VH-VL binders against Peptidoglycan editing factor PgeF (pgeF). Designs and how they scored, part 19

Target 1, 264 residues: Peptidoglycan editing factor PgeF (pgeF), of Synechocystis sp. (p74606)
Amino acid sequence: MTMGDDLWGWQNINGSPYLTCALLAPWPHAFFTRAFYPQLPEQLITYLDPQGKAFRVKQVHGDVTLTATEIGQTPLAPDSTHPPADGIISDAPHQGVWVASADCTPVLIGDLIGKRVAAIHAGWRGTKARIVPKTIDKFLALGSELKDLRVALGPAIAGEVYQVDPWVALEVGQSVQAVQKLATEEQQWDHLSTMVNPPVLPDAEPEKYRLDVRRINQLQLLELGFAQEQIAVAPHCTFQMEELFFSYRRTHTKEVQWSGIVSY
Short names: E, the ipSAE of ESMFold2; O, the ipSAE of ESMFold2 at other seeds; V2, 0.75 times the mean of E and O plus 0.25 times the DockQ between their complexes.

## First folded at step 6 (VH-VL; framework fv_canakinumab)

Design p1 (from k1 with heavy chain T104V; at its last look DockQ between E and O 0.01; V2 from the best seeds 0.00; counts 0 for: pae O 13.4 > 2, placed apart)
Fold by ESMFold2, look of step 6:
Structure p1 (fold): chain C 264 residues (1-264), chain A 125 residues (1-125), chain B 107 residues (1-107)
Amino acid sequence: as target 1 above (264 residues)
Amino acid sequence: QVQLVESGGGVVQPGRSLRLSCAASGFTFSTYGMNWVRQAPGKGLEWVAIIWYDGSNEYYADSVKGRFTISRDNSKNTLYLQMNGLRAEDTAVYYCARDLTYDVSGYWYEGMDVWGQGTLVTVSS
Amino acid sequence: EIVLTQSPDFQSVTPKEKVTITCRASQSIGTSLHWYQQKPDQSPKLLIKYASQSISGVPSRFSGSGSGTDFTLTINSLEAEDAAAYYCHQSSRLPHTFGPGTKVDIK
């Protein structure tokens, strides 16, 4: 379990709700809801920083994080005005970094001392490929210290409703090194299903499991040496909270919500 | 019209090299993973290699690892297979094939929905 | 590595009869199993994805079922044009693998 259920606050703009996290209070930030659709980061940033410039990428469910400078140096995805990646780190003041989601975990990061912020799109594929640890490594390479980082894992599909094939659950679970080191698959399954706040839950269907992708990302961060109080995990489920969030698993439609954080 | 067109096949002596090309058109090449699949005369399909949309990850069948290199040039919409140290057992028709796209939810389609016509590589004497 | 087997190796079938082809995986692959048709001297064509999902432009007489380790491709009423080799393919783990194929001929 993470402390910090009291860390999440609802805000609104003209009756449209959005969510903020107290760990990220030094930075303008938001996990916007479906109520803001179809506004894009280029419009949404004006609610956070009228001077800000919005940065976003063409998300491809991979493990690449670009700095704002690297975005301008990376070839665009075809038929897109954005390069392919799934995370963004700021490298100057007044940069808003943004990710879209509809079940995948939006992760926002702030560096209290180094001033850098990041936004990451972490679905199960990116989580298996360890996009969050790779982004932390990039913070460190840029001069950040781990103790100064604050991480918020936003609204996403909850493990209680996220049915997956067994190989997905196992392979994503194996991205946690404590699991990977166990000698047998039976030990790995047992660990994933019986640890405190387990990331793998049973499903009534014999060939299926339920996977908590936010919990796996949290475990990856704890293994890197984060203290629990540096990490906030939103309890909100995009699938179950249909009035607040779009969910691809629920509707099979392409609408998204945006989450963003602005550097100062 | 979505199309893949292979080229570069031919007859070659054992131990030599060939480079196959696959020209893509009618779709956003740089957002798809790409495969090479081969078929020896009268035999079944054998997966050879896959490359990620941005060229960052490559994976090979054990039978070709260390000898073949998959690569892509997204600016030219072209997939390549560099085949070194060719052996008689590499004789086959080589197909390039596109992976299906996935949406924002991370749903992965690994069925190969578009195939080229194939190019024949014969490694003889 | 995931080994796929197919049964039967060969079928000779009269038109309008039902054809059943099975594919078995050496380990569970969930629904990450795809079926391809290959006519003589042609490239493969995707018939069924993810065990049972339809492909646009494929006749409705083709259907797939199964999950885990046991999968079936069914041609409900065989047409003459369906004479071909049929392959299953798993995309659950790298390396990807194909079954050995099933040839279907017209009597």
Scores: ipSAE 0.005, ipTM 0.427, lowest interface PAE 12.3, mean pLDDT 89
Fold by ESMFold2 at other seeds, look of step 6:
Structure p1 (fold): chain C 264 residues (1-264), chain A 125 residues (1-125), chain B 107 residues (1-107)
Amino acid sequence: as target 1 above (264 residues)
Amino acid sequence: QVQLVESGGGVVQPGRSLRLSCAASGFTFSTYGMNWVRQAPGKGLEWVAIIWYDGSNEYYADSVKGRFTISRDNSKNTLYLQMNGLRAEDTAVYYCARDLTYDVSGYWYEGMDVWGQGTLVTVSS
Amino acid sequence: EIVLTQSPDFQSVTPKEKVTITCRASQSIGTSLHWYQQKPDQSPKLLIKYASQSISGVPSRFSGSGSGTDFTLTINSLEAEDAAAYYCHQSSRLPHTFGPGTKVDIK
């Protein structure tokens, strides 16, 4: 078994770094950095696949994943030019699926056999609503098998710096079935705070906690039956690594980076 | 209220240069991408160039690449097109146009929602 | 570069009747297609964005549909003021491109 660091590789275009994951090596993909701002998926896809078409949605921090075909069939979000969703699954070759982030977890998924790929925007609201498991269910309904899926959880705000209110930590934690099935909130808090690599950490400020959203998503995937080797979790923190990433929590500005993966 | 006004057009000999300006008012210019689009007399629309909200990226149609330069001065709310090595085929009305979705945090192309009145460039011997 | 074609090149239509204009892309562009109206001696005006989305101030008789490679602009019940050239425009990839235009005249 190799170390987790062996899975993540820095790539470079004209001095601008971006990140790739070895689990997704069969597919052109990238977790781009702030250095590519303000380029958009329609431009960024040319670095990955000159034949590719870019697909994106109006991210609303929800739990909906659309296929590339469904994007054209879905009514637009209010005051928007895109349908509301937070995940996209490819349904033909040479489709690039994209999500924007600035602290929320970008999740890229590839199906080694079924050839579908997905991109998911997983903030704490979408994680609470289990957008990642719901997207996996959609892969399975389309004929994929769980053993063939590879999942990369990209750069996001790290749990060690992500301060949240107690109810946020608890309700997101309850999205893990092992937690939800415990009889009392006291048991749920104890489990979330004391398990190995706990997703909920103490904070110095009274009545605040720290939440590791990537760890919660990882736990959700493990409970679905994924092997640990099918999941890669980036160690990169968008808040702490300011030279590389925008962070909404750090600056309260709306700049984003893009992550995408292309089917073939 | 939202307005774009082009200027700098005129008659010029082949091989010479012109500089077009586009004055913006009624909106926060520095949060939007900007385009130049041209139309030869009696012909259709041709996209010429685009520049990002902060001037960090510019792209050109192949027909003008290497000869035209798009630029902007956000402190003056002004878009520019420097046209060098002009040819007869560059004769057109030149429009500046705001891209609906170029803002600081939402890089989504949504079409060109505000157009200027156009300025005529005639390249003739 | 993505090539857009439009059909028909020209259409003469009786007032109150339906006008249909098609735009076809050389490659899939999802819904990144926009429609413009240009009346004689005027600047273009955005009618429809993202294949089917309404623009404030555009009459409801204008509608758009399609995705991928095939798109349609429909004018339900043509009015005299609708005599114009109509252009499709893709923003899926740079360079952005326009269709060649469709002229609509009143019969």
Scores: ipSAE 0.000, ipTM 0.404, lowest interface PAE 13.4, mean pLDDT 88
ESMFold2 (binder alone), look of step 6: mean pLDDT 91; pTM 0.934

Design p2 (from k1 with heavy chain T104N; at its last look DockQ between E and O 0.41; V2 from the best seeds 0.00; counts 0 for: pae E 12.7 > 2)
Fold by ESMFold2, look of step 6:
Structure p2 (fold): chain C 264 residues (1-264), chain A 125 residues (1-125), chain B 107 residues (1-107)
Amino acid sequence: as target 1 above (264 residues)
Amino acid sequence: QVQLVESGGGVVQPGRSLRLSCAASGFTFSTYGMNWVRQAPGKGLEWVAIIWYDGSNEYYADSVKGRFTISRDNSKNTLYLQMNGLRAEDTAVYYCARDLTYDNSGYWYEGMDVWGQGTLVTVSS
Amino acid sequence: EIVLTQSPDFQSVTPKEKVTITCRASQSIGTSLHWYQQKPDQSPKLLIKYASQSISGVPSRFSGSGSGTDFTLTINSLEAEDAAAYYCHQSSRLPHTFGPGTKVDIK
């Protein structure tokens, strides 16, 4: 990628906007906006691959990623038609993998050589539990190589507006191994707040902090050995861009947008 | 119907142990954090412990650290409280309570929206 | 540890009148403050989360306000069924703590 390139492009279907990422250009994919509500992945996939089958899970803010095959083999939640998980990896052509979000980070991954794709729902709980690194480990176990992976971190609540309790900021920050290994919490706070593009920012309220969950996920990926050019981070804030995205923090309602990627 | 049902309370002597159970039904237990809260006779509510949805993290009130252990078995939809070294001050009704699991707020404890009926533990000589 | 205090300890209130219950934290807890109702011989019931956010199934006469250290639960027009103990609860820092409770009776 050339320095200064814009990786993020707005696309349109019948007046409804959605985002794509240049790192994922080989795969049909989208970070859809609220304009597509109440369409579900089973409808949305037809915009990406008319032959595709949509796969989704009952998101529980955890750290589990299932393959498309494992979805059919995993017990359903008692109140759902889907098994519990927060990530999906494809294991055959024409599989669309999907996650819902309203502030949590939707993460899409493609393997340039192995052709597997994934979608991950990464909220602060899943980020603390390292769902993204665990999903990368699953790619590697399936035969992927790290150098072939491309990762896009989609629209989410921005760190500048994401107020959290202090222990949330610290414990999510500790999911970065360089932070976790520091000897004292004082050193951990200092590192999280003073590094370049810090993931933890001060809040006007002294017992609150602001947390950039996308930045934490980016740091986790860099620690695994990803090069900067393998990772794209959307600058879009679901809270601030109210005309385009639902935000749970803004409205405390459960409407969501969907993000998906299709294997070939 | 969503419900929580505690059991295992009773009368025990100081220094003894007791295990409480909380049976969950009507919801996906493995997706929710769980709490124990106690209430001494005629007194207010006291938070005791919390465990994450997958059992990966546990936190305790200072009054029970080192004596009580919260645990869960998601395959049986059951929450537990192992109480060792019981003292007269532990006499209370013990409630289990579900916390909300929404991950859109960035707050770990979003209030306890479902409570059991409670089970009485009496520690007396 | 964050200490919560509540005022008053007890109040008897004429039906249809407004009830206010205050909760004060020993240090700022932002909006990480929740309110519970406990009727005699019943389990607690969540009324308000995060200082002011409503809960499905809770009557609209219940509302909460405040941030930082000072919080208020308001019952706008008291009904007979509202006779209960009311507790505030903070989730900002471990250990979590409850206020001592406020008993509300009908005059």
Scores: ipSAE 0.000, ipTM 0.444, lowest interface PAE 12.7, mean pLDDT 89
Fold by ESMFold2 at other seeds, look of step 6:
Structure p2 (fold): chain C 264 residues (1-264), chain A 125 residues (1-125), chain B 107 residues (1-107)
Amino acid sequence: as target 1 above (264 residues)
Amino acid sequence: QVQLVESGGGVVQPGRSLRLSCAASGFTFSTYGMNWVRQAPGKGLEWVAIIWYDGSNEYYADSVKGRFTISRDNSKNTLYLQMNGLRAEDTAVYYCARDLTYDNSGYWYEGMDVWGQGTLVTVSS
Amino acid sequence: EIVLTQSPDFQSVTPKEKVTITCRASQSIGTSLHWYQQKPDQSPKLLIKYASQSISGVPSRFSGSGSGTDFTLTINSLEAEDAAAYYCHQSSRLPHTFGPGTKVDIK
């Protein structure tokens, strides 16, 4: 099997496209496009599992992942009908777990043996705080084994176009242990800029960099011991693919697309 | 109700110190970057300092660097400005202002959408 | 350091007429330019973000345009309550800077 385009498939419902990943084929799942706006997870889940219940959270760009049960036990976020978190793990069959994005990385996870699924919203703040590794730790604490997990990193803003301040690039890069352990910031910059498929790229403007948040999340997973074959990274850029995706960086408007996965 | 309220201004002699506070309410303070902006009497706005949402980094205008320190206590929803070595040219109304952080831009989103009422600092002998 | 200049320094304008205020950056700042209104004895208020994007609660008569180094704030039909100082502000590079302001009065 390859880690390229043949893992990612376009599907259609009445001409509205959405994306699926072959690594997650055992579970009903989707990375929906802008074509489904303004539908919410409570409506979207009917395309995946008509008997399923949708779970979502008030995303705060943090590092907290809740189980579906914990959602009902967690105090609501201010001015919201949902508790604050940026990830959800299922704890029963027929639970759909959902995240919204418009440039941040939507991460879907399935456990082939333990049957749990997860959805994570991983922007640069959550990636700096290591939300994905923390969610993997939660899977393991619940009895999952790392070898059984399959992870899909969905459409997000591509590193080639994601201009950031230098300290953002460095602090997010330091969330990778191999980078953090280097003795000097000069060594850290060099490593981040010169490794194969570097997560930090130069920008034409002085004192600006480009940051590949999906690549950082992939590096975090590889450091946890994932095989490359357990991780799929979508090549799709929400900024560049205007016809298919909303992008907050492109328009500075609040529309989002939803991504979700349903447990069995 | 989203609100910012500054306090701690007053009259002080050159070379002395003051500490300004900005109390935030009605929003999740810990998810926003915060700024101090000042305005000398009869003059325009001057950006002073910014602090990241988690307090991890601070940046200053050259006119105050080394003398002023911005900080925050997210458990108390409070922003601070410690002003040391005050000079006559620091005389101004000082505003705290909320930065828009929903851009996910990797920059602090520089639109300051909520401002306090301001607190006057007068530096005179 | 990015220097912002504004023109004019001052305008006296008949109600219902169009007001145009320009802001020029000393080097390119993309669209990282924001506009604020400050009425006498009040705190500044954000009018326009990212050169041209609207802010909730701001009347539609306020609009912005521009990219790179040249930016414009337009008040399409001036109202009496629009008498104020107007400032541009760049967020592209540290230190962040404001323009010197434009005072708009009613004739």
Scores: ipSAE 0.012, ipTM 0.579, lowest interface PAE 8.7, mean pLDDT 90
ESMFold2 (binder alone), look of step 6: mean pLDDT 91; pTM 0.938

Design p3 (from k1 with heavy chain W108Y; at its last look DockQ between E and O 0.02; V2 from the best seeds 0.00; counts 0 for: pae O 11.7 > 2, placed apart)
Fold by ESMFold2, look of step 6:
Structure p3 (fold): chain C 264 residues (1-264), chain A 125 residues (1-125), chain B 107 residues (1-107)
Amino acid sequence: as target 1 above (264 residues)
Amino acid sequence: QVQLVESGGGVVQPGRSLRLSCAASGFTFSTYGMNWVRQAPGKGLEWVAIIWYDGSNEYYADSVKGRFTISRDNSKNTLYLQMNGLRAEDTAVYYCARDLTYDTSGYYYEGMDVWGQGTLVTVSS
Amino acid sequence: EIVLTQSPDFQSVTPKEKVTITCRASQSIGTSLHWYQQKPDQSPKLLIKYASQSISGVPSRFSGSGSGTDFTLTINSLEAEDAAAYYCHQSSRLPHTFGPGTKVDIK
């Protein structure tokens, strides 16, 4: 294993490409592309585990992660057949956990020892609310150890093209504790824009910034004590790679791709 | 400078129509949801309607459903409220307000962080 | 429709004292509750979002707490400029609704 983008491999099912991550090799998993639309997790899981059962939620861009058991115990979202949440942790073998995305970061997690897996939908709101750290805390509460976790941040809109208003960039950036602790907003902006691989980039349009949500999630994980080698960040941009991914920012339409991982 | 400015209020007779406008500046209007909220004289706040950033969905309070239409023209950075069949009970200051519902989260509403100064609508004969 | 109630309807408070305002929802709304201040003859101003999240530019004496059905806005040391009406607002389900308001005056 070498640089982060060398961890990512294209796979093919019947001519349709999907992406896998070497850090998650022990588990059947995929970041599917638009080529699989309109298939749903109940169909897609058969490519990963013919014995598997698919679990999904009604994503509300929040910070809640449910176990597969809790999904059955949680009231359904309004006008939905699924409970509201943005992350799922497996709690038995042969459970596929799934999230939909079209620019928001799909995060897949595996526990090498405890065998639990998770899928998280991390848009900018969920990232601001620290859904990924909260999900890690839930792994730890269930008996996992941080050193055994492997995290893949999948295809999403790249910071280089994700134009946002200043308050969005700042509020999401403040979810990084090292940033939040700085005494002034000017110091916070400076830190976010000048660190190595900065999560906040300048935009040609005045009063706009560009935000790398995957980088913010990566920073949150590093603050929890993850080693660099435990985290893979996909270089793939859903906005720029139109042939492979739907992008809400590009088309303002609501088609999605699915990402999932199956427990053993 | 983020700003919302309402216009089009006035005195009208019951049963007539009125169209309110809300001019937005200082932010990318097309990425935010927008609300109308009203306040009758001496009374509390009443949510009236919301429209998604792209105009694809509109929702209304029961008290105005079927009579009022919220709309937006993103090319003009303008929000509208068409008010038909006006009643005395519609007398209020009408505010437009920016919803923190941002681009990909049309199902998620974070409150109204920017408000206009309001425009008074008085319905009387 | 989710009905919000607020207590008290009116409160007259000596400067520097703590003010507590409660909001109750008719059913669970998680943390999708927001607080607004409206000073006399002014537009409403967002104070707190998502029950407890601070808003840039709002004095730190304002804080919020709660989840589910019971929520509280606290002003830890009331200042003269805080005389206003305070409204809770839920965004969990459409139609969105406001509480009836709590008027806070300086004693």
Scores: ipSAE 0.005, ipTM 0.489, lowest interface PAE 11.1, mean pLDDT 90
Fold by ESMFold2 at other seeds, look of step 6:
Structure p3 (fold): chain C 264 residues (1-264), chain A 125 residues (1-125), chain B 107 residues (1-107)
Amino acid sequence: as target 1 above (264 residues)
Amino acid sequence: QVQLVESGGGVVQPGRSLRLSCAASGFTFSTYGMNWVRQAPGKGLEWVAIIWYDGSNEYYADSVKGRFTISRDNSKNTLYLQMNGLRAEDTAVYYCARDLTYDTSGYYYEGMDVWGQGTLVTVSS
Amino acid sequence: EIVLTQSPDFQSVTPKEKVTITCRASQSIGTSLHWYQQKPDQSPKLLIKYASQSISGVPSRFSGSGSGTDFTLTINSLEAEDAAAYYCHQSSRLPHTFGPGTKVDIK
């Protein structure tokens, strides 16, 4: 069968669109749009699984992923009634795991055999700290096998419009092992800028670069041994698609959309 | 329309127990964390306990830890405080208060935006 | 446990005068400091969240400032209905704590 960008499908509830990924078809899931604001995961989960229970964390742009059980056992973050983390793995049926985003990459993961699902909030800080590989390690420690995992990288700010300082681009790029091992920063820049589908792009402003955080996360997964058909990358840009998504870079406001996946 | 109503207060002897209830209406109770806050006569506010929106976690002030239990029944839109081993210093008006930390942004714990009218607990021999 | 202190304990103020109330934390709490008003025989009411953020329906004469350990609530032109107790509250760390309160009366 032909594989392609047809993996991503628009769905509709009462005139409000949301996005799904064919790679995650076994699990109820959604990358919701701004149209669902101000609904929270506790309401949104009813569209996916009327028996489901929603799990959230206080996102701190870090590298920690908690199981649903660990959420109940972890001290609260400052200023929150949720524990600090940026990823969640399910550990029972009918658990919805959720992340909020407005430009950072929402990552949803399903385990075809082990039945665990995960949601990860991966901004540039979390990507630099390798939150996605660390979450994969946690799946493996819980008994999952790499070949059974399916990963969807959802709507986020596109590399074509994500202007960053040079050191952000370099430090995030160095989270890719092939880049880290190069002897000089000049070699690292050259590699990041000239590889196929480069994660670092030029910017018209001479002391700025553009960074594709989804591409960096994809490269991290490929280096772990994922096959390309296990990874789907959404082409959707939260900055450019203003009718559909909130974007912190566009408006500097705190509204978010939610993405979630429910275990069975 | 958004409303919290406490009940179950009264006069009780030291060492006895009471269970307070807080009935919620006008909002989706199961999406909010809930607090108990008390105020002794003529004194200031004292935070007592918090429970997460789904009941998975609870935390207590040191003054009540081991004696009080916060709980919730989301199917009945009701928050509870089980108070055991009551002492004279537990005499206070007890308020339930909605936790703002579950707003759409997911970013901030923003204080207690909705309060009940309070229920008086008097511990006296 | 984070201890909050407030100054002054009590003040009697002529209408239309400016009122300032300070709250100091025993450790840094960033901006996780909230202000409440409690009128006699009433429940507390949230006035200011996160040190300085306004609340819908609260008069603009109320404002807050500060971060770290030092915070201020300001009533720019006192009205008769503002006679109340005012409490600061930190949500940075559990257990959450309140300041001891500042009572404001109309002279």
Scores: ipSAE 0.006, ipTM 0.421, lowest interface PAE 11.7, mean pLDDT 89
ESMFold2 (binder alone), look of step 6: mean pLDDT 91; pTM 0.937

